# Designs tried in a protein design chat: miniprotein binders against q58433. Part 15

Target 1, 377 residues: q58433
Amino acid sequence: MLFMKYEGEIAIGPVHPTMLEPHRLRLFIEDEIIKEAELVIGVNYRGIELIMEGLPPEKISILSEKICGICSHIHVWCNVTVTERGCDIEVPERAEYIRAIVEELERLHSHMLLFGHAFEVLGFETMAFRAFMIREPIMQILGEITGGRAQYSCPIIGGIRPRCNIKESKIPALLERLEKFEENLKKLLERTVNDPMIMSRIKDVGVLDKKTAKKLHALGPTARGSGIHSDMRKMGQVPVYDNFEFEEIVFDDGDVFSRLAVRFYECFESVKIIRQGLKDLPNLDKRIYNPNYELKEFKPIDVYNEAQRGQVYYSYGLDENGRVRQVKIRTPTATNLACMEAILPGHHVSDAELIIASCDPCFTCTDRMIVVKENKI
Short names: E, the ipSAE of ESMFold2; O, the ipSAE of OpenDDE; V2, 0.75 times the mean of E and O plus 0.25 times the DockQ between their complexes.

## First folded at step 9 (miniprotein)

Design cp1 (at its last look DockQ between E and O 0.48; V2 from the best seeds 0.00; counts 0 for: pae E 6.1 > 1.5, pTM O .712 < .8, SAP 71.055 > 70)
Fold by OpenDDE base, look of step 9:
Structure cp1 (fold): chain B 377 residues (1-377), chain A 100 residues (1-100)
Amino acid sequence: as target 1 above (377 residues)
Amino acid sequence: SKVEFRIEGDTVHIEIRGISEETVRELIEWAKLIAERLGLEVEVRIEDGKIEVTFHGTSPERLAWAILFLVYLAADYTGDPELIERAFELALKLIEEAEK
């Protein structure tokens, strides 16, 4: 039996805390049908934790920013939050607002990348191009706020960098760009849902049932696409979000459509959060950094946040010398890919890439799916 | 390019040019730390404002980590984000070659 082993290597982020090696999904195919899928997790997935161990928390922030080019902000934010909670460091409200605004902008541009990639996989190149064009205004906003398109370096222990302070005079222009983004996103949504060819490829395909999603600990939009509430922003884990009115987007069908739809609709919620944040900023205290803190010894503290892909977890302690100890970092990718591993069998090989893409493995990294076709004769 | 790298067997060479003395000192400290934490040997040479870092090790995965971390740091200091992508490609190549 000629098992065409299609090894789709999903290269996830150069220094993903959970993966140096791309998550490799090995697909065993018979007569164009996936018979088995095997998720291979690289052994050195904890390499970043090893490097972080014994460093001062400021140096860890540098490393955390490098974990993922698409979600660098959330990693830095989680990292500084551990030290802030462990040392009882007051963070100015304005700094937390800006952290949230930058996070939601990061969510927006990441989802646009996913939509672009999904349309490419579907063979809708014009729609892919439109998704990437819709993303550009968000990248410009991020560049204007943070000084960089990919590496924002916004959070620091005790607040944010001075360059990341949003000036009141810029708010009207930011709101105008957000309005234009939202209008273009609505048009993209309308075109997508009204295209029967697109809808036929994503509905009832790659179904992750709620029971399986719970069993495998699906996170973020992958979980929410299967009718599971999973958003750290709504679970009280990130207090700044209590200042904003927004909905957790949940779909019940568990298919590729549902996983994409969660991300599509939560873009509108991200825009709402950013608008509220920008509206409140002029009324907040002008302080963006608390210089009056001392590092102290503390036992490992658990910090959760909600990245574009789902729950991010950071934990470490600080020793008597101000060095981090017992570093643990978890991202949602491994568990969400395990969900795709579970549902891939029985599908046609031509749907595999779309199914895998629907859990949003870090695509800046996954565009390097090396298909090792080992023809084992 | 301000940063060049190559793989020679179990050795990774990283060359960084056009950086300040302060940046060189910091990158050397990072290179040593990365090597120590990953159980790699590291050689550092400084000549005419060029830093050459060589990682030695039998584990392609560990070498890949060393490359990624050091080049990411170098990319920040040099202001060249394209180095991150190049570093990732190199790291991936190391892993692929080890699986053959």
Scores: ipSAE 0.023, ipTM 0.524, lowest interface PAE 4.2, mean pLDDT 82
Fold by ESMFold2, look of step 9:
Structure cp1 (fold): chain B 377 residues (1-377), chain A 100 residues (1-100)
Amino acid sequence: as target 1 above (377 residues)
Amino acid sequence: SKVEFRIEGDTVHIEIRGISEETVRELIEWAKLIAERLGLEVEVRIEDGKIEVTFHGTSPERLAWAILFLVYLAADYTGDPELIERAFELALKLIEEAEK
């Protein structure tokens, strides 16, 4: 029997209230030092998978857009891709380009949200405000393209919704707005790296070494901040990205700085992708959907894509009646929390929110810290 | 827009009011689908502008998912982030109480 002394514990959760993944971290604190962290999994993906089982694939899209409030596009995109590949449905190249453009806009606004919250946690309110203001034009562009700021619903089986087609006459203005975003992002980066107070809080803090990252199967920017190549867009999993010149961003130090730097530089790569996509659109075939397809039976196939927080995985098949079977869905949330669990011990409680933010964009989970247990000497 | 939750052992009651007749019909269909897929018993009571959904089952995790799915589907009609927050808290409470 081991006897432990704790001053108290802090419960952090749910992970993100707009995601159907309620998880909690418990931090056990002594003298303001985190002694251990424990992941408490509230609800797993089995419930989502069970609800989807036996539905027509069109209804899966409706449910998948509800899984994540800040990354609904990638979930819908993964879902329609399973059916498209399983049924050998041709997807127009223009639709694939627009799917990618919308996802990169999603990546931009999500990374900006994370930066704003990270600055807010650190007490740099002016920097937080700047990040949120830089984000707003991206939200406006998404709203103009998709009709929604929070829930986009762009992909459909065989293409994209007609509403989401980008009118060629709008492209010059979109490119100008993107250029303005890029300039403001450069300024934000410069202000961050040139501020010793900010740097002292993020450099060499919350280190996830490469060995541990590999053991935990880290994904997304969490993995790429620790020297691990993990970007599904560069690993041949999302073919449309083969049309764009961009780089996978990797840092080796595994600290908070590295995970944030991955996201900062990914924003510049997203701008490159969106710009290339917008410039190519006028030269692509004008079709945005394939109405001439038939569903057929297929055994489960795997589809991978890269959300702003890491890999998203969907798998299912269709039976002879066109009903979805053997659904499996995975997001990087559980592995991000496991990484937090491994990183947090030994750090001062004042660094907890920052470390958590650097692995996952969900900051609202940290405002539920309470002392729930004391050990007495 | 007003939503109330109540748990009694292995039963969860959800009351949603201030919604249109069309929304009531949609939520009934979803509640029935959710219950069927999660292996739960469901009872639905309807009153003008109000729906009361009762889920019953032996799996706290499946009851938690029923709450979350119904609330997320209803969120399009309320736009209230506090509703989602309350649903997460209840879902976690169900799981934590069952672990005891």
Scores: ipSAE 0.268, ipTM 0.700, lowest interface PAE 4.4, mean pLDDT 81
ESMFold2 (binder alone), look of step 9: mean pLDDT 73; pTM 0.685
ESMFold2, look of step 11: ipSAE 0.085; ipTM 0.597
ESMFold2 (binder alone), look of step 11: mean pLDDT 73; pTM 0.682
OpenDDE base, look of step 11: ipSAE 0.022; ipTM 0.497

Design cp2 (at its last look DockQ between E and O 0.33; V2 from the best seeds 0.00; counts 0 for: pae E 7.9 > 1.5, pTM E .653 < .8, unsure alone 65.715 < 70, SAP 75.477 > 70)
Fold by OpenDDE base, look of step 9:
Structure cp2 (fold): chain B 377 residues (1-377), chain A 100 residues (1-100)
Amino acid sequence: as target 1 above (377 residues)
Amino acid sequence: SKVEFRIEGDTVHIEIRGISEETVRELIEWAKLIAERLGLEVEVRIEDGKIEVTFHGTSPERLAWAILFLVYLAEDYGLSPELIERAFELALKLIEEAEK
């Protein structure tokens, strides 16, 4: 029994119990080198599913919006989609377009938060500040569309809320803000890739090889950074995206650079999607909500979408009383953190935070890193 | 709206002030549901626009979940982000105590 001298434990994970995936990553450190990483899955990670069980589907939307402070929209969208498919509810095309536009805006703002955090971890405060400033136009757009900066409550069963309807008269101003965002993002990218100090810290660091990524079921940008195609928008799981031309961004090197680069370049694809969506909106039917539906009993249906971090999965059925049964929700965080667990050993402790950040664990959740210095004997 | 939290052993007290009657009714329903689902006991007292929710249980983790869910639900009713943060800190403390 190699007595690893336990020199320190870093617990990294969403401490938010409402998170479907309260994961803690414990790092066992010896002489500043990570010897072992342990992903602890919180026992109550299914608590939200337990609370959802037996509720009306409309009430589940309230809970789903609270699962993640950064990606609330995708959870609500997945949730309502289960009921819509199970009950054969027609959703107006305009509503689906707006759902996609809001999702891509959520993706943009989330990626900018990640870049800001990554630059902070790297000690590049000026770059961090720039990333946060670049994010602000997106937050303004989200605020103008949804009335809120964090909780949009945009999707409802059968469509979207009236407040989330994008008026044609606002489209030019939205496009102008989006253009400004894209220009600033290009400048940030150019500065980042041309900075040898930044590049030296992220290239060939925290390498997740393709074989390991497949074995551990990496998802989203974490998988795509290791050369794995993983985007539910391209896999036909979210039909509205068939209306848009965009690329799946994939890198092969599997390092921190690759995982960050996937997200950087994906931002440009999100901008393309939003531009196409806004361009098409004036030509679509004006209906944003279908009130003519009935809830019916159905067996659990699988729904997939692509969050900022990767694949989100929702499944439930409705019973004869219109109550949700057999709720299952999966986020990409567990599998992506398991990938980081696998690659962290052998790295210097100073790289740990960056490596973990590169899989984009929910920051609202991760910033509660409790460094438990427990001398566990 | 003001929210105050107090932990006494296996009991969590949540006091919410300055909320509408409609909000109070919804929060009561949520508190009861959360308690039922998590296997906790819940006491609810309503007095002049004040709601006091008390969760009882032997599982610190379940108590932490109850606090967080109730506070998150109450956010929809105008709770400040600062109150949510306080609830998080409290929930964290409960979890840390359970891991000891």
Scores: ipSAE 0.023, ipTM 0.546, lowest interface PAE 4.1, mean pLDDT 82
Fold by ESMFold2, look of step 9:
Structure cp2 (fold): chain B 377 residues (1-377), chain A 100 residues (1-100)
Amino acid sequence: as target 1 above (377 residues)
Amino acid sequence: SKVEFRIEGDTVHIEIRGISEETVRELIEWAKLIAERLGLEVEVRIEDGKIEVTFHGTSPERLAWAILFLVYLAEDYGLSPELIERAFELALKLIEEAEK
């Protein structure tokens, strides 16, 4: 029944080496047109859930940091939040602000990396270079705050690591660097939308219609590019974001342009959040850590947050001995890959990498993505 | 190389060489914890500057997780990114075989 003709198979290798969820997508091609896409699911989070079972919450942070190479901050933030909410631990407002600022900085650098890769895939090398150059100052800021560019997290139960505190004396320089980033981002956006060659490659390509996105439970920019509201920061799930004025970005056409446009405008919203957070910090209490808490038994608590790729979900409880129980972890990766599987058939193979990049930046945010050659028959 | 992998049916062999005694102690602790939590049997053999970790179990998915966790937790000890990519390849191979 699978007597279909095909010319090639393109595999996209595992995402960043520090990630614990290796996936790949196989393409079956005839005459340069994709006929089928098959998602090969890697390991799910059940293994890490089992390892976490029965550990003290502090050890869970070590494992959480290793789950995702480019988004380790959000995983550690979700983890500490479960314990904090379950044990009624008050987190200093300053710590919550810095957690959000770091996450938004990671959103910026991740989106810029995606833009650079998308331009590279399309052969627009000058634009790719501009995106990477605009990104580098953000990576430098993150390294100054967290000590690591991608693998170092700042949250700890009850606050943030002391080295992640943003000194008031550094805020004027950080605001200036952020303003420069915003100016360069605006120029990049204008060059993109005013370039007919770029627009012809991304408009009306790789359409994910709203009904399909809903049925596949799309999350993050993949969902928001297809007209679906899905931002946990606007849905009351992450209280610190209630302090910031920003908008959820939604486009309706579901094409590559729409998914990229969501990310472009999200960068401007992230800049607004970071700027507001930095300006508020001097008015906040100086405490960054609450040492005055006791762990207590609690039934599983659900925690949601919004990573650059979409919703992240953590749930667990503590038993009477302060040990983690009933761990559940979910990320948007699997459903966003399912969306790729639905989108790709019917497209020319030359658009495959672009469509993939526009749906799940994990595959495009690593230099380790591989493409196998087509097989002729 | 510092790390070598072999899959033999329901058994995964991991050999790590050229590591300090402090690193050996930490990796042994993690290997035993991983096996206990995943319901796998583990054998750890130690020689001068070398650890040989053998996981055994009937769940390809749990064996894949054991490989990934041990390698990623050991990343702080300077393992190359290429070896981590090989660990992902092994994990996918185990899962592909189980899907059949």
Scores: ipSAE 0.012, ipTM 0.547, lowest interface PAE 7.9, mean pLDDT 79
ESMFold2 (binder alone), look of step 9: mean pLDDT 66; pTM 0.585

Design fb6 (at its last look DockQ between E and O 0.56; V2 from the best seeds 0.00; counts 0 for: pae E 8.1 > 1.5)
Fold by OpenDDE base, look of step 9:
Structure fb6 (fold): chain B 377 residues (1-377), chain A 80 residues (1-80)
Amino acid sequence: as target 1 above (377 residues)
Amino acid sequence: SKKRIEVTFHGTSPERLEWAILFLVYMAEDYGAEVEFRIEGDTVHIEIRGISEETVRELIEWAKFIAERLGLEVEVRIED
């Protein structure tokens, strides 16, 4: 039995025990080449599902916001949607528009965070800094809309919180900031694609072929980087998106470049969605919350949405006492990390961090990649 | 008057104790409380400060619910 020397573990796990996705990748390295990778899936999902069980649906949203430090909005949105569908609760159109606008802003800042991190991993500190600076206007917009930069608390059952209502008087300034963001993003893209040093590090590296991606159930930009259509917004799962013209960005090569490129081009589509949403807002009914609903018993309903990382899934029912039952939550990270686990073997250890980063694991939910060199036993 | 509560969870599962801390801390933070905790073997002590009497009642309900769902024992002390 060739004892593969375990030379390093990359722990991709939440700094905070609350994060649903304390996933850990263990790398078995020999002569600087990854021989094996092992994904350990964190069990925190079961804890959250257990705590949610038997709660009133209004109380579940508090827990959902804490699941992910980067994508808190999408979790809350999925959560409230289960109750809304199960109880036939009408949500005002303005509320759904604002939910979508906030989601696309969340997508933008998350992608910019990933680009910053990818540039750091590549050793391009100036470009990393630029990506983080480009992100700040989006964070400011989110802060102005929701009152918070990280936890938005926007969706509630039947609509959105009053503080999250976008005032018409703010729309021109928001549009101007989006234009500036888009211009800066274009400049960043041009610099990236025209840098042969960057391109040599990301092209033909960490290739996830379409067959493997399908087999392992890749989701979101990870799937789309391998030529797989995977966007819940385009699959009719989130009806508000039917009001917007946008494209699903797909690349075929399955490499690190393709996974990053999907996200880069998707940012322009997110800006396009936000512009359309903001343009339509003044013409919509001003109602942002439906207080006239009753909770009723229903069997578990499946709800899907598209986070920045891919498909998010929530399911639960309500019992006769208005208590949540049979809670299930799924995020795209586990399957996407499993795809990285599958492709890591044979790569040089110096490419590992970039390959893993290219599926966008929740870095706020991940302990910084600690290469634990375990000494030879 | 701002109240203080001490919540003690007891159980043999370290994982469940960690979850109990996590969820109660989250609930307390949502109310704007100051929270401190310590782990002593199979016991977790959580101190929550700066809360109203109304918040005390809600946090006690949360603590009991968390304990029930996780199969933990819970004790709550209320201090002025």
Scores: ipSAE 0.385, ipTM 0.778, lowest interface PAE 1.6, mean pLDDT 87
Fold by ESMFold2, look of step 9:
Structure fb6 (fold): chain B 377 residues (1-377), chain A 80 residues (1-80)
Amino acid sequence: as target 1 above (377 residues)
Amino acid sequence: SKKRIEVTFHGTSPERLEWAILFLVYMAEDYGAEVEFRIEGDTVHIEIRGISEETVRELIEWAKFIAERLGLEVEVRIED
């Protein structure tokens, strides 16, 4: 008695011509049901940490930017913050505001990209197109603020790049464009929750219960979709956010719907943050950079921030020669992949891509699952 | 005014060679360069094109530092 069995692999993480061994999630399938999921760690942060060791902190920002192509701003922000806190470098309030505005714009476009991808894997091409079109104006705003394609990040030690300063005269147009984005986001949400075909594919599917999420140390929307409060912006880790009124979005059911709903409502909170930040900028001191910063020796300092996928952690010190030492970098990718290992067994193979997308494992839209038959028994 | 260089890393660790590729290619692309690479056993060749003379010096510095940190041998050839 021999059943037909399947095995498949999905390449997960940044997919670039230079990435030769990405993280992989192997699916062992029997009778179209996933029996086991196995995470195979590819290139990890040990190599990046080794390369960063001994560099001046100004140079590691470039490396930080390249760790994650879709969340480069948060990585650079974390990096500069370690040095700023370790060296007691004062960062102008205006610079901190703009750092947060750029991060929330990055959160918006990243969540919209994920919605588009989710609709694609569900086969709803028109909804995917809508998500991408709603996203495009946010990308344009980011390009205007960060100075185009060659200017991938905004933070520098002690402030922001001068090009990233938001001119007061541009604020009314930015607010109008943000309002239009919000209107279109509301329409997309309504179309999604009122479509029975979409809801049947995402509700009660891919459940990560709260106990398992805690055990696996789930982060970001993955954790918040399972009832866990896990937002560095609300936990006192990113002081500039104390200036903004916004809510941590938490759902309890832990299904695909809940993880997507967290992201949908986080977009509305991001709009609130950006709008407040833009309206406050005219009343802030005009300084965007501390020209007087001085590097000094310090022992490793821990810095946390909240990327679109969850917590990002940077730690390092500077030696007596101003060189970075004892680098540790953690992102939510590995823990979110571990959550997928726990979620996927028991589900039909047709739900695999959706469940994976709902955990946002830094998966590019060009990767496809390969299902391979194998006799496991 | 545009320059071309070829950076060669050699070493016995496939993982370290992969990191060398990742970071040097990303650095070069940050300067707007066209980049290609190929792997031949324990050797990696990275061709970087369309860069200024100033950028050539910066990329050579990066390549040497990456190689030193990762325990790799490095050679840089400057072409027309």
Scores: ipSAE 0.012, ipTM 0.503, lowest interface PAE 8.1, mean pLDDT 81
ESMFold2 (binder alone), look of step 9: mean pLDDT 84; pTM 0.821

Design pe6 (at its last look DockQ between E and O 0.62; V2 from the best seeds 0.00; counts 0 for: pae E 12.9 > 1.5)
Fold by OpenDDE base, look of step 9:
Structure pe6 (fold): chain B 377 residues (1-377), chain A 93 residues (1-93)
Amino acid sequence: as target 1 above (377 residues)
Amino acid sequence: SKITVEVTIEIDGRTYEFRFKVDSPEWLRKLLEELVEFLKEMGVKEVEIRVTAKSPEEAKRIAEIVKRILKEAGFTDIEVRVEGDEVEVRARK
């Protein structure tokens, strides 16, 4: 029996060569069963740190937006936070609230994009369509707050851009859109969990056990899907989140279902955070930017935040000339993909794409909805 | 080969383009039914749909499916063009 070895390559990440996360999974397949998986981390992963070296911190923010097309906000937020902490720059509370609101909106639209992609992979195009349509109100909110649907550029050193200030008069309409989003999300969830065909494809598939997840240092929803607490928002790393009541969503089964379920249920928590943030905004000081700061020399400091995919890490120092030094950036993607690499062997090749998708690698190339024209009123 | 569906709509002064790939005309029907539900929810009065079929015969069937679904959705002005494997539909309420 001639064992046909089929090598499949799944490209993960933005196809654009300027984007940092071109990861590839090579699958070695025998008789439709994955025998081995090899994660190839894109060469550009460390390239950005080198490009950032010696630049002023304001320019680092511009580069950080190019790291990930779906989670650009969290990268910018982490980046500016390093400078803010290193230089003891006071950030107005209103700015931090808006940063958190925008992050949770980014989380929502990213999770909806993942659900859409997961349904496409499963061959449930109608459910994929629903997920993409449910995402749209969130994209509209982001557009109204930030002035753009991509690369929001909301955080700056010392606060947020003036255009990102949420006007009080807009809050009722934003809350109404969130309520509609939440209702539609509940309907999508109910349809998903009540479809035995969907559930059979995602339950007990691609199991990452808690021991393996710990060993491989799984992060964010990938870790939480395996019963590991992993949320920088709950670990005191992002102080603004102490103002909000929300739960860390954890599932124990470690399968595709659990990793998707974590994200589904945390969408409701994100809505709660946004709703609380919007309610508090009118009562906060109106300042959104501190112009009265000086850059000073500091040694590299560690900053963590929680992206939709998990922990993001930024570290750098400033030299005597106000230039960044010893830049280190870690995204959760490589770590979580390594978890999928470890569990892929023994699975049927038809489950590979779904298993990989369940850790939410960058799906910028899978965006099925674009704004073609925006009439600026 | 998948059927490619492009949907263009205007919402609140913004033009959105959606691109989908479906495996069969039956999936296309379900997609369009959900699209129409969404269009109603959003108060959209005009939609453009482009479909690339697998064959000219399939394109004709798709054109009928699209026309029927849009008519059932309350669109009254429906223009349908079929050219080879491509279907173009414009509908207004």
Scores: ipSAE 0.229, ipTM 0.680, lowest interface PAE 1.2, mean pLDDT 86
Fold by ESMFold2, look of step 9:
Structure pe6 (fold): chain B 377 residues (1-377), chain A 93 residues (1-93)
Amino acid sequence: as target 1 above (377 residues)
Amino acid sequence: SKITVEVTIEIDGRTYEFRFKVDSPEWLRKLLEELVEFLKEMGVKEVEIRVTAKSPEEAKRIAEIVKRILKEAGFTDIEVRVEGDEVEVRARK
């Protein structure tokens, strides 16, 4: 007898729709079971690299900011680091600390956004609401530190913008707000792991075994959920992190639960990093910017950092006129989606969106009807 | 269609607005129970809730649900206005 096949397509939204095209993941379905998955790569960093070619490094920061709206800080930080290392520009220690603090705050809000999305996909609206609302205080802190211009405006070549300096008088309140966030995060985690309806949907679902994860080059929490060490902050790639005590979070089972659990526990580690950084700031040199530099010609320099989704890679050189050459940018999303493509066959169609979400691709769902409206005089 | 819920709160002098869509007054009740727990955790003293119901009869029922939940949550100054399908509730502790 003939069975009608159902074909589904999930558009995974562009990081920046005016410059990048979304990935598309096609599902070929029979009797509600996924028979095949096909990833059509839509994100084209070659086009962005071409646009960046020949520009001054300061303008690369503006474009890199637009690559990802929820992780713009890490892109700007990578960009300025390429130029700083290539031109031997000294960056004040205080500036590097604040760059890391802002990045860890970005990691917190991004992971909370994913938790909210995952709960919505599962139909747990009250848990999604809690995740989004726990996230809001982190967004407020970011706005206060970055001056309301968003976190991506913090790094500049040679330091940070003066408005992003964290005043010593503000640190006690920031620490108290961080403690409150940590308490709420713990409650969210406990509610999740103690709910058998939630656990039945995420445990033993969407298993990415270690061998497949290595073969397809999984990165970030996707890799760490499958037992793979893959944190650039622990691999010596981001020197400022050597000043902080924190643990790389790794789970072995490779299921949706493991990928989410990595992110849950990473949030606690991010809180530890931010707390240590804030407590150390008063004892650091007060300089936040080195204006005394010249751009120099240099051959391509490789810079790695750890975004909330995994490794981010920037490479370029400067020519004798201070213009950027041979730009290469890589993010973990395409390889992590390839991992999801490989494991989707055999699953019920109702699990598809959750499995895909568990590698934290940039969905259009970043706009969750949460609007910040400033009350100004 | 769905019931539209708009919530406005103020935190540290900033106004936050967000919108939800729910299928029924039962789902609305569950959403509101979560909302009031969040308001307690954040120390929010004032909230405005606007609901667009499916009918004027549903709007009246929803107004009572919202008022009850906010009163149970400790809001004492509750203003409710119902116009056709629209419910507006303003509450202060």
Scores: ipSAE 0.000, ipTM 0.353, lowest interface PAE 12.9, mean pLDDT 81
ESMFold2 (binder alone), look of step 9: mean pLDDT 84; pTM 0.829

